VH-VL binders against Acid phosphatase 1 (APS1). Designs and how they scored, part 4

Target 1, 240 residues: Acid phosphatase 1 (APS1), of Solanum lycopersicum (Tomato) (Lycopersicon esculentum) (p27061)
Amino acid sequence: TENLNSHVFPRPLIIEYPEKQLRDELKCTTWRFVVETNNLSPWKTIPEECADYVKEYMVGPGYKMEIDRVSDEAGEYAKSVDLGDDGRDVWIFDVDETLLSNLPYYSDHRYGLEVFDDVEFDKWVENGTAPALGSSLKLYQEVLKLGFKVFLLTGRSERHRSVTVENLMNAGFHDWHKLILRGSDDHGKTATTYKSERRNAMVEEGFRIVGNSGDQWSDLLGSSMSYRSFKLPNPMYYIL

## First folded at step 14 (VH-VL; from s6 with light chain N33K)

Design t6
Fold by OpenDDE, look of step 16:
Structure t6 (fold): chain C 240 residues (1-240), chain A 122 residues (1-122), chain B 108 residues (1-108)
Amino acid sequence: as target 1 above (240 residues)
Amino acid sequence: EVQLVQSGAEVKKPGSSVKVSCKASGGTFSRYAISWVRQAPGQGLEWMGGIIPFFGTANYAQKFQGRVTITADKSTSTAYMELSSLRSEDTAVYYCARVSGWDYGRYPFDYWGKGTTVTVSS
Amino acid sequence: SSELTQDPAVSVALGQTVRITCQGDSLKSYYAKWYQQKPGQAPILVIYGKNNRPSGIPDRFSGSSSGNTASLTITGAQAEDEADYYCNSRDSSDNHVVFGGGTKLTVL
C-alpha cells in the first residue's frame, strides 16, 4: 500500500505583482477614458495618483499613436467629401494641443497636476517656440490640398496674435484663411460659448463647417457644430 | 455656371397630382440642399419644403405635410416635388432653389430655377 | 411667432436711400436673407448673413439687424431697383424657412 501522502504539491509562489501599481494604472486608464469621452467633466487638475501615468502617456507612444489615429481618420473623411463649387467648405483647427504642442511647458509643470498658471503660460506663449504636432500638420496640409478653407479658432488672446502667427509659421503651418483669437468682448465667456459664436458667424457668412479638430470638447460642442468633429486627446487639462 | 432647369408648365384637374422636376448643372449637387418655393398669382413667396440629397432627408412646411413629397436623385442631380390632391388654390409658379448649405433654414437660396407654372382648373 | 412682417409698399426717389425692414421673433436669433424679384422673373438673392452680398450684387445694397428686425438698405436707388423684396429666415421649427410678405419698392 504505497502511501499516496508524499505528493506535497509545492505551494505556488504567489508572485506578488505590485498590485498597487497595477491598480493605479488601471484607475488612471479608466480616468483618462471617461474624461476623453466627456463622461467626467469638468475637472481642474489631474488626479495626484495619475501624475506618472499622464506623463508617461504624453511623452510615450500612446499619445502619439492616438493623435496619429485621429488624424488619419480625419484625413480619410476629408478625402471622402465632395467639395462645393463655391469654395465655402471649411475645416476648423484649434491651436493649443491641436496644431502646436505645449508639452515643453507642461513638462516643467507636472503635466496638468499643477493648477494652471496664466502668467507662466503667457510667458511660454510669448516665446513662440511651441513645436508642431506632426500628424496635425500632415492633416492640415492635406485639407488645404483638397481645397478646404482653413480657419484657426483659438482661445488665445488677441494680444498674442503676432507671436501665435510667427509660431505657427515657424512650425510649418501656412495659408490659413482666418485666424481667430479672443477679443476684448470675448473675455469672460466660456470657451464653448466663444467658439460657438465664432462658428455661428462663419455659418452666417455662408461657410460650411465640414470638419473640426480640437483637443477640448469646448472646441467641438455647442452651436454650429461641424458635420464631423475630431477630438484629439488631452488628459492634462480641461477647458469649459 | 450653376443652373437649375425645371420641367414645363402643367395643367391639372382638381384631385390629381403633379410632379415637378429640377435638374441642377454647372456645379456640385451633394454639398447643397434643394428647396421648393411657390408663388400664387399676385401673392408672396411660400416655402414648401426642402431636401438634402446627400442624406436623402426631406423637410416639409406644416401646411403641406402629408400632401407633398420631395425626392432627389443624386445620379442625375435632379430634385422632384410631387403635390397631391390638387386644389384651385394650388395654382401657382413653383420654384426650386439651391441652398448653399445643408441647413436650409440658415443658408441662403443662392440659385433659383425659372419656375414651373401649375394651373389647377376644372 | 415664426412670422415675418414687411411693409407692403415703399417708395424712394432716384438717387436717394431707402430702407426696407423685416420684423419677427426669429430675427432675434438668425440673420435674414433678402431676395429681389422683378415681374415675371425668379427671385434673386441680394443680401444674406450680417451683411454679405453675392457676386454681381451692387454695393449699394446692404443689410443690417437690430433686435427682432432686419433691414435691407439701398443707398442711391437706381431705376432698376424697382422690384419686390422678400426677407426670409429660419422659423421656430428646426430647419424650416419663413418668408416675409414682401415689399414693393417703387423708384420715383
Scores: ipSAE 0.730, ipTM 0.889, lowest interface PAE 0.8, mean pLDDT 94
Fold by ESMFold2, look of step 14:
Order: C-alpha cells, then sequence, then structure tokens
Structure t6 (fold): chain C 240 residues (1-240), chain A 122 residues (1-122), chain B 108 residues (1-108)
C-alpha cells in the first residue's frame, strides 16, 4: 500500500486503496505476526492465499533483514555478558533454518504449502549442501570469539551425523563444542520435549545456558530455558 | 575474584526481626541466583530461600514462608534476607551463597559468604 | 524435612579410600552437589555434575551416582580432608533445595 502525503509533494499524487484491498494485503502480514508470536499453533501448511506473500518474504529482502536484526541483537547481548571463569557459559544454536538454510529444498515445495515429505527431505539432507545463513555464521563466530561454549542442538537424526558435520564444515562452521542429534531414545518425542530434556542434561552438568538461537518456539521454550532466547523468523513450517 | 561480604553479627530479642546483607563483588550479580542457608549450633545446613536478581523473583522454603523476605539491589550488587518474629530456635549462622545459575537445586553454590551469626535471646 | 540421607559419621585411615553417600528420591533426576566444611569455616564446593571438580579441589576427590544414591569418594585420604561433608540437590518443589544432614569424616 502506497498513500503518499500530499504536503511532501509539490503536486501530490494520492493513491487510494479500497478497504478490501488493504485488508487483503494485511491478511498475510498479520498471519505471519500471529505465527511468529506463537499465537497460531500447531499448523501443517501455510494458507493457500498467502503462498505468494511467503515466497516474496523468503526470497526477498524481508527475511534477510529480519534474520540480520535478530542476529545483531544477539551479538549485542553476547558482548554485554560477563562470562564466568569456569568455561560453562553456553550458547545453543539450532541447525535447520538457524545455521543452515533449507530454502533450496522449500523453494521446490512451494515454501511450506506442501505437506512435509520425510523421504524427499532426507534426500536433500543427505546431499549435505545446505548453505549457511550468513548473519548466523557471523553471530556463531562472534560468540566463539567471546569465549562461549557453543552447542548445536538439532532435531536431525543421529544417522545423519556425518553428513551434518560435513555440511556444517563446508558452510563455514568450525569448533563447536557439542553437536547433539536425536538418538534412538528420542523417537516419538515432540521437539519441545526432546530439546528440553537435552537442555536439562546440560544444566545438570553445570552448564549455564546464556543464549539460545532458534527458528522454532520448540527450540526455545520448555524446561531449562536460556537466560535469553533469540527467535529467528520461519513462516514456512511449524515444529511441535 | 568473586567475593560475598556479609553484614556483622546480631543479637536480637524474641519477636524482633533481623536483616542480613550480602554484597557481591568480582563477578556478575544479576545473572546468578543468591541462596540463603542457615546452620544452627551443632546442626547441618538448611536452605531458607533465594532470589534471582535478574527477574527480581524470590523463592522461600515452606518452613520460612511468611517469616522471611529476600530482596536484591542490582545497583549495589547486594542481596538481603530479613527474618521476622524471631525465636530462640532461630539462633544460627546465616550464609549467603552464589548459585552458578538460575535454579537453586540444579546448580552448585560455588561461592559462600563467611556467615552472619544471629543470636536470639532475652 | 530433608529428602536426602547421609550417614552422620565415617572414618578412614590415612592414605586409604573412603566413600561418603547421599540417598534420596530426587537424586534419580538431579545430580548431587558436594560441600566440605571445616570447623568455624563456610562450606566450599568440592564436586558437582557427574564428576566435576572446581579449580583448586584435589583430584583425589571424585563423585558418582547410581539410582537414588550419590557418592563422594576420596582416594588417598589426607589429614586435611577431615571435615563435615554435605550433599544437596533439588527439592521435589520447583526451584527449591534440600541438604543432606551431613557426614563427619574422621581421618585416622
Amino acid sequence: as target 1 above (240 residues)
Amino acid sequence: EVQLVQSGAEVKKPGSSVKVSCKASGGTFSRYAISWVRQAPGQGLEWMGGIIPFFGTANYAQKFQGRVTITADKSTSTAYMELSSLRSEDTAVYYCARVSGWDYGRYPFDYWGKGTTVTVSS
Amino acid sequence: SSELTQDPAVSVALGQTVRITCQGDSLKSYYAKWYQQKPGQAPILVIYGKNNRPSGIPDRFSGSSSGNTASLTITGAQAEDEADYYCNSRDSSDNHVVFGGGTKLTVL
């Protein structure tokens, strides 16, 4: 919507939008707000009427700008922290849509309009070619430089450890302190339960979870929550 | 170096109150919990409660609920414990301790004050 | 009012190995933390997590847990190890603490 202020122009050109058109344009932005604030859950696919909106958001500057802002805020917070002298201050990163982008896969699956296909997604993961999210790589490097322990906590299966390590290394990620994947005892758990139990184990070992970066509320909520959490946008899918 | 400096010994009459201070230095104050632990003569350690200064929230052991108030002043890095309606059974050494995280029972108490002796007698 | 049980006293001959135990249902879910207290002094942390020693704690101190029991082990006990030892862990209530009754270690 453009409605230019006539005082700003020498000869104003006023563009009026019908109220119906304004509501239609806002429908998808308000849907994304409700999704990202965890007020619409659970869900399996994006609304059909928002397919073009989600594509434009994900491939255009909007997604990148929001990822950059979240990462910048996380970096400022990380610099403000007085670390303990025991080396037990931890920053947790999720992997998918946090460090590695699966946007190439989702561009072939209508950016979340198609019901998730485990078989096809496994083939994509097994290629080991997911690119880094650039701003997340910068944050990752900064928190390591500041002296945090870095733990990667992912819902990926243990059977994909080798290809996940290879992908992370090729994408520019080095020197994490732990990479935690779902093992056989984690089958059937929600991501919230799985991630909570792994954070509980970290706390029991005396680690302080100081920062947590993730694209899903299941990465951030539950038990043993981080001192501060940073939610990256992801309107393409929801994980319970 | 992390240090917890407690206020001096107190002698109190039954029915009065006492407020013990605990000033932290050499580390972050607001991002760790502070626990209060007492030890009566010849007895073991007893957790009274604590505070998480970042949230300003306090938790109290059920035995002390309604008699103890724990507060923190982030600007001076000082925690306080006030125990009211004192009785002779409250005679003890009162310790503050830093908890190395935000859950008093899951993280160790990694630094302790030297204790404040409170004597309750007529 | 404590869910954690410790033997009140244990003895060890100089140079020998001793185990101090802490028992309670909460230890099925949460690791014990161990504190040493010498007469007239504040407690100090000696073991946390599975078997983590803070800086300055000798490597003769170790920790273990099994079921509802946690143990503090001192191998090659020395005279300066004579002290009271307390465990603590999480109370069944959210964000609360329980201490064991303490164990007086005597080094003979």
Scores: ipSAE 0.216, ipTM 0.676, lowest interface PAE 5.0, mean pLDDT 89

## First folded at step 16 (VH-VL; from t6 with heavy chain F54Y)

Design u5
Fold by ESMFold2, look of step 21:
Structure u5 (fold): chain C 240 residues (1-240), chain A 122 residues (1-122), chain B 108 residues (1-108)
Amino acid sequence: as target 1 above (240 residues)
Amino acid sequence: EVQLVQSGAEVKKPGSSVKVSCKASGGTFSRYAISWVRQAPGQGLEWMGGIIPYFGTANYAQKFQGRVTITADKSTSTAYMELSSLRSEDTAVYYCARVSGWDYGRYPFDYWGKGTTVTVSS
Amino acid sequence: SSELTQDPAVSVALGQTVRITCQGDSLKSYYAKWYQQKPGQAPILVIYGKNNRPSGIPDRFSGSSSGNTASLTITGAQAEDEADYYCNSRDSSDNHVVFGGGTKLTVL
């Protein structure tokens, strides 16, 4: 029966995953699921206990894998569509967290833990430096190549039109057919109402809304819904 | 070019049924709706109903509910309208029209068949 | 409940301007679509949306709308414009259609 010093044998690496830490991660995973299935509304900030989870999701591979998967499915659908001969088949894209990433802004504002600051966000928007979401750019280019008209329908204000155009072009987006921003008449409307009214106008002009890509359910739901909708994940904020 | 070819003229007795066909060519059948519109001699256009082949759903004007059946066969790109319990008042030209979307009232009828004359007499 | 009202007949001299109207409650929410029908022929689409012309429709045809009224305007009317003109729009009932009674245009 031999009693050996632990100095002679290396101590094993012990990795502990405390029960509380694992349960907190599961809570946040389930929170994100119910957020993305539109079962939590309205909300203003992410839960404090999920701050680390949201950061890891957004900066790690999870977010990228999910947006890539959604955009790939949208691309397969777009290829399956037999377009009409009148040039009135449309794909709608939202802009923020759909084509352009505001992750650089949100990484400085704790990924949705801070109450939204209109003034600071407008300063960020005015820099015109938001990067493209790569798989969204790929989808955008594919639907144009297939012959869809592309409409950009954003909750951004008309006052930011020039910088939004510059940002989109620098990020690699060209040749959209319409860019629709909130005008003075749209102030105070929910995003669902605003987006619905603009889609109603498209349909009344004879456009068929075949695909719609957006990160918020308010981009996709309401009246004059697309034939097929593609919801990109975004747990950092909620827009009604 | 998109064409809608309808079946030929019919002469029918009161109480019988008529089934008119509408074959689409030169366009995408399942991605549009098909409307049926009739026009009695010297009268205006009257919407009877339509079908959205993608969903397989038909809608009928209230006046014709229970007497009209509208179907589509995606494999042959053909829509059908069957009107039962025919009366002399059903004597009319029956048109099919392609709707440029899935909402019959929001999208234009951009292509029309030439019409099928149905005469109901004893 | 969504009725579309058109005047039954309108006349215009060659080369002059005529306006055909369509009135109904549904036109507050939905644009009219306009169809031309010549005797013995199927209708053809001439105007949709506010003022969209399908390919092949002369630019003398235009559309407008205000409130519950839609208008089809023909400037410089020609002999071949003589026809019946129908408007249609959405019945406020889900996914239904209403037609106006038609307007017979006579070109003098």
Scores: ipSAE 0.390, ipTM 0.755, lowest interface PAE 3.9, mean pLDDT 90
Fold by OpenDDE, look of step 16:
Structure u5 (fold): chain C 240 residues (1-240), chain A 122 residues (1-122), chain B 108 residues (1-108)
Amino acid sequence: as target 1 above (240 residues)
Amino acid sequence: EVQLVQSGAEVKKPGSSVKVSCKASGGTFSRYAISWVRQAPGQGLEWMGGIIPYFGTANYAQKFQGRVTITADKSTSTAYMELSSLRSEDTAVYYCARVSGWDYGRYPFDYWGKGTTVTVSS
Amino acid sequence: SSELTQDPAVSVALGQTVRITCQGDSLKSYYAKWYQQKPGQAPILVIYGKNNRPSGIPDRFSGSSSGNTASLTITGAQAEDEADYYCNSRDSSDNHVVFGGGTKLTVL
């Protein structure tokens, strides 16, 4: 009686239980909601179980639809504002995941699942090939047309000014009033502190911050907050 | 050019009220605030309060709270300051000034009216 | 409420430099605005922010700050600069304003 049964090593049936997938999706949807509403902070990397969710969101229609909706609302608000006669009404834009998309980079780095690599990201930035977020470009052009002064306030280093300018221009962004990057004295500051200080300086110069668009809460919160702020979605990373 | 035109001089009895107007022209009204500042004879400048016409919200110095009312009419680009229960100490030149932002403390008063003399005497 | 203090009077010789100082706790956190007022006239904004001059204000006017003080400096004083100068800043109360007592500048 050859007991042939002994060598059947049970192949772990990866039974992808549809129920588990639904559960994970719900968990990840909930997670995205709480992080985007700033109810969960800070966080370092996306949850491991949400890797596929975040990927699907970022490359799928959801991300685009949300960006479009936020940009549309921002545009309507911009149109509703009576500008002053002194040319000092300002709209602030962040750069990363606001005007320029780093999705090509993050597609190679698991969409926020990996710990951020400064060196690799710098290499990406230095390529100067980040594409424009279409809806943001539209909004950018609209606010310029309306007569707003556009300030670009980014966490990028001053050493990357040239490549950032080139990238922005190639992506279709023109005629900003001022591009602000981190100087040597800004190193070590949180993004919130850094950007607050820069906004404070604008206010002290007499500018009115009417609108502010950014993908991070650190773009929007702090001192000299805009009259209205617009939070673009970004579930890939969080900057304090 | 932006101009603030104020109403004419007033002579009032103690206990009465005075309402001074400030009409703005030559610029946008809704993007700015209006502050009221008075100056007694031989004295310094004293902030009384301000209004943001866009919202219709007014702020008052503690000294004048309950006795001063600041309003604005966006349709006519005119701000008003009413001071009640007048006293002899209220004799002063009253200025309206445009504030280049909605934070009175952080933004400068970039344009001023010529002032309205209010005299309180028995 | 926050208070701003100024010297009541200062003098400067024609063509010389004078500094008018304003002191107060609010100046630790906020920049001062400076106003010039001549007799019988309304005040005129001369300096605001870190060191901003409105259009029409001569470049001999400048502003600075240190600690709880703000200063208006006139480099090369002219006869027409004789006036009262007032500093202004934010009160500790939300969206309130405080003025200094004013400084009378005499040009000799």
Scores: ipSAE 0.664, ipTM 0.865, lowest interface PAE 0.9, mean pLDDT 93
Fold by ESMFold2, look of step 18:
Structure u5 (fold): chain C 240 residues (1-240), chain A 122 residues (1-122), chain B 108 residues (1-108)
Amino acid sequence: as target 1 above (240 residues)
Amino acid sequence: EVQLVQSGAEVKKPGSSVKVSCKASGGTFSRYAISWVRQAPGQGLEWMGGIIPYFGTANYAQKFQGRVTITADKSTSTAYMELSSLRSEDTAVYYCARVSGWDYGRYPFDYWGKGTTVTVSS
Amino acid sequence: SSELTQDPAVSVALGQTVRITCQGDSLKSYYAKWYQQKPGQAPILVIYGKNNRPSGIPDRFSGSSSGNTASLTITGAQAEDEADYYCNSRDSSDNHVVFGGGTKLTVL
């Protein structure tokens, strides 16, 4: 687009700037749309040209409004379900970017522009101070009140069980029925494979996976998929 | 208490069709699958197919593909199985069963109808 | 091809322990479900999952699995346990079912 600013008519720079700004904005909003509809896979960093867009989306009202809408829809669905009489109706939640926000970490790491650094992220996790996503906490409490069993299924390592439990409790989450983390047998598996195998085990024990809330398609897709799944937005990173 | 009430016994001529009903009461109907299983005299249990009423999607065992139609009416909590082009070897007891989920092979059949005897004269 | 194989008949002395087996490749991935059927009656579910009993099933009934084999064990068999026993599981198709041929249990 080298000639985008060259026009046959005299134009104020402001007019060319607003037109270029609108196309740049559309570039990033359409990028986010194709990310969230699982049409760009795999990827490791956000596009450099969208760094400011992602920051503004995450810290502004847009992210919160979208999270709230997804959780509200999930809550309405949960109320519509007639539970079985055997206590085997389950709602699954992922943890990171589903119940707990790692936005404080990502605000110090350019909101997904940096390649993931597992050593620095582990230091953040070990701090145990990730805040709750408020509408997710509300949904979590509603689902428990309705009588679902709540299983937390996370890609976090088993070695972080204690700090993860502490963080969840301090953020307002308690009374889950299972917390499932990656064990040594899960090393090297994709998140899709890991999450699928754990859901398979749930189904084989007679549990019905009625709802599943997660920020990654790897939380939702694969085998033994939930009756309904609820995808929370997260443009900062992608997990295969 | 969950109950599955099936329609009464039928006697049919070869080449005709039969439609068996299965009315569910005392539990949720829409989300759980309904399976149809037959048992010929002196023989074992044979899965014919099933339906998930909420989605209206039916699945059929290969042996019965093209001869069986399974439907559901959510407003009356009733599933139906229709078997066409009847022959004498279709003489059997036909059971409906509730599956405790939406995958026929992964969840147990936790409630069964009493069965409907279909006799095909030949 | 997904088949589940059961022995056609097995006997047990009153009060003794008996094991009924169900074998097939699908059992490597999917647990068997076990059903009891008495003459002239519909089947009833007795075991699902690894070893889950529905309400009302006596605790003398238990389940286990290893490799491609599932087992139904009755400890302290009673006269009323005399019945046909069927296993089922998922077949090789998407959302399909296969039954074993059934095992006639005779309590002596």
Scores: ipSAE 0.540, ipTM 0.808, lowest interface PAE 2.7, mean pLDDT 91
Fold by OpenDDE, look of step 18:
Structure u5 (fold): chain C 240 residues (1-240), chain A 122 residues (1-122), chain B 108 residues (1-108)
Amino acid sequence: as target 1 above (240 residues)
Amino acid sequence: EVQLVQSGAEVKKPGSSVKVSCKASGGTFSRYAISWVRQAPGQGLEWMGGIIPYFGTANYAQKFQGRVTITADKSTSTAYMELSSLRSEDTAVYYCARVSGWDYGRYPFDYWGKGTTVTVSS
Amino acid sequence: SSELTQDPAVSVALGQTVRITCQGDSLKSYYAKWYQQKPGQAPILVIYGKNNRPSGIPDRFSGSSSGNTASLTITGAQAEDEADYYCNSRDSSDNHVVFGGGTKLTVL
C-alpha cells in the first residue's frame, strides 16, 4: 500500500459568497430540505417566518405529491421482493402522519409553530377521527396483498389503544399483525430507542423487517433497521 | 418442507482443494442466507462463513480468510464452499445451514444439511 | 474473537429438570441460539431468541438469559434428550458467528 502524501493532492477551492437577504420562501424551502434530510436536528418548532410556507405546503399539492411519490416507490419495492416461505417478512408502519393524518389538529395549532400541547393533542387522539393518508392506505393494502406481515409501531400510549384501533379501522386499515404502543416501561425513552428495541424484539422472534414507513427519522434509524426505509415528509414537528 | 442436500464424501490429499455443494429446496432461496459449519471428529461446531445469495456477498471467519471461498447460484438454489490448501486438521464433517435472515448473528440456523465428510490424508 | 463457554458434560435423572448454561460477553447484547446434536446426525435448532421454539420442538425445552449468560432448560428430561447441546451467538467484536464448546447431556 503506497502512502500517498497529502501535499500531492489538489487543494480544495473555497468559494466565498457575498451575504444577501434571501426571500422567506427560499429560506423555508432550504430549511425544509435540511430537516427532511436529517441535516438539521433536533428542532422544537418551525421557524416563525416559515409559518405560511409550512401551511401552504401541508394543505397544498406539494405535501400530497411527495407522499404519493414515496408511497409509490415503496409499493414498487414491495412488489420486487420475493417473500420467504415462513411468513416472516414484515412491513412496519408508523401511525401519526404516516397512516393517519393529524392535519385537522395542526390546522388549529399553526402547523407546528406552536409548542406541542400534550393535553390538547390527547383530546384530539381520543376523538378517534383522524383521516387516513390515502397513498399510505393504498400501500398498506398492497403490502398485505403481497403477503407481508404488517406491524404498526407508534409512539402513542397504551392507554389510547382502543381509540387508536377504532380510528385505524374507521379509516380503512385492517388485518395488521400487531399494533405496538408505548407501555409503562417505555416511558422516558426516546422514540429512536423505543422503536429500536421493538424492532430488535421482532428480529429476535425471527421476523425480517423488509420495509419501514414513517414520517420521523426516529421511526427509521437505530437498531434493526429495515432493508429499505421510507421517510414520509413532516415539516411540522420533530421527534427524537 | 425445506431441505438442504449436500454433495457426497470427499477424500483429498494435503495441499489440494475441495468444493462442497449445498442445494436448497422447498423454500425461497433469495430470502435467506447460507452458512457453512464444520465439525472435526469428536470436536465442536465451528462457523466458517456464510453467503447472502440475494446480494452474492460472502462473509468469512477470520481463521479461514484467504483459504475458503463461498459462492451461490440463485438459478439453481445452490451454495458452494471451496476450501484450499487442505491439511489433516481440515478432516471434518462440513454442514451447510439455512439462516432465517440476512444477519448471521441475529437469526438462527433453522435447517441443516446432513453434512459432507471430508477426509484429508497422505 | 469472543468466546462462548459451556460445561463439557452434565447429567440429569429421567423426569427431572436440567439447565445448560452458556457464558460470554456477546450474550450481553444478543440472544443465544441452542442446537441439539445426536451422534451421527446434524444439529437441530431447539431454542432461539428470548424463548422461541421451532415447530416440532417439545415445550419442555425453554430458554432464558441473564447478564452475560444464556441457559437452555429441559423440564422433565426424557431419554431421547440425551445429546450434545451447543449455544451460538453473534460475535460483536468481529461481526462473526461463534459457537460454544458444547455440553454433553446424559440422562440417567
Scores: ipSAE 0.543, ipTM 0.816, lowest interface PAE 1.1, mean pLDDT 93

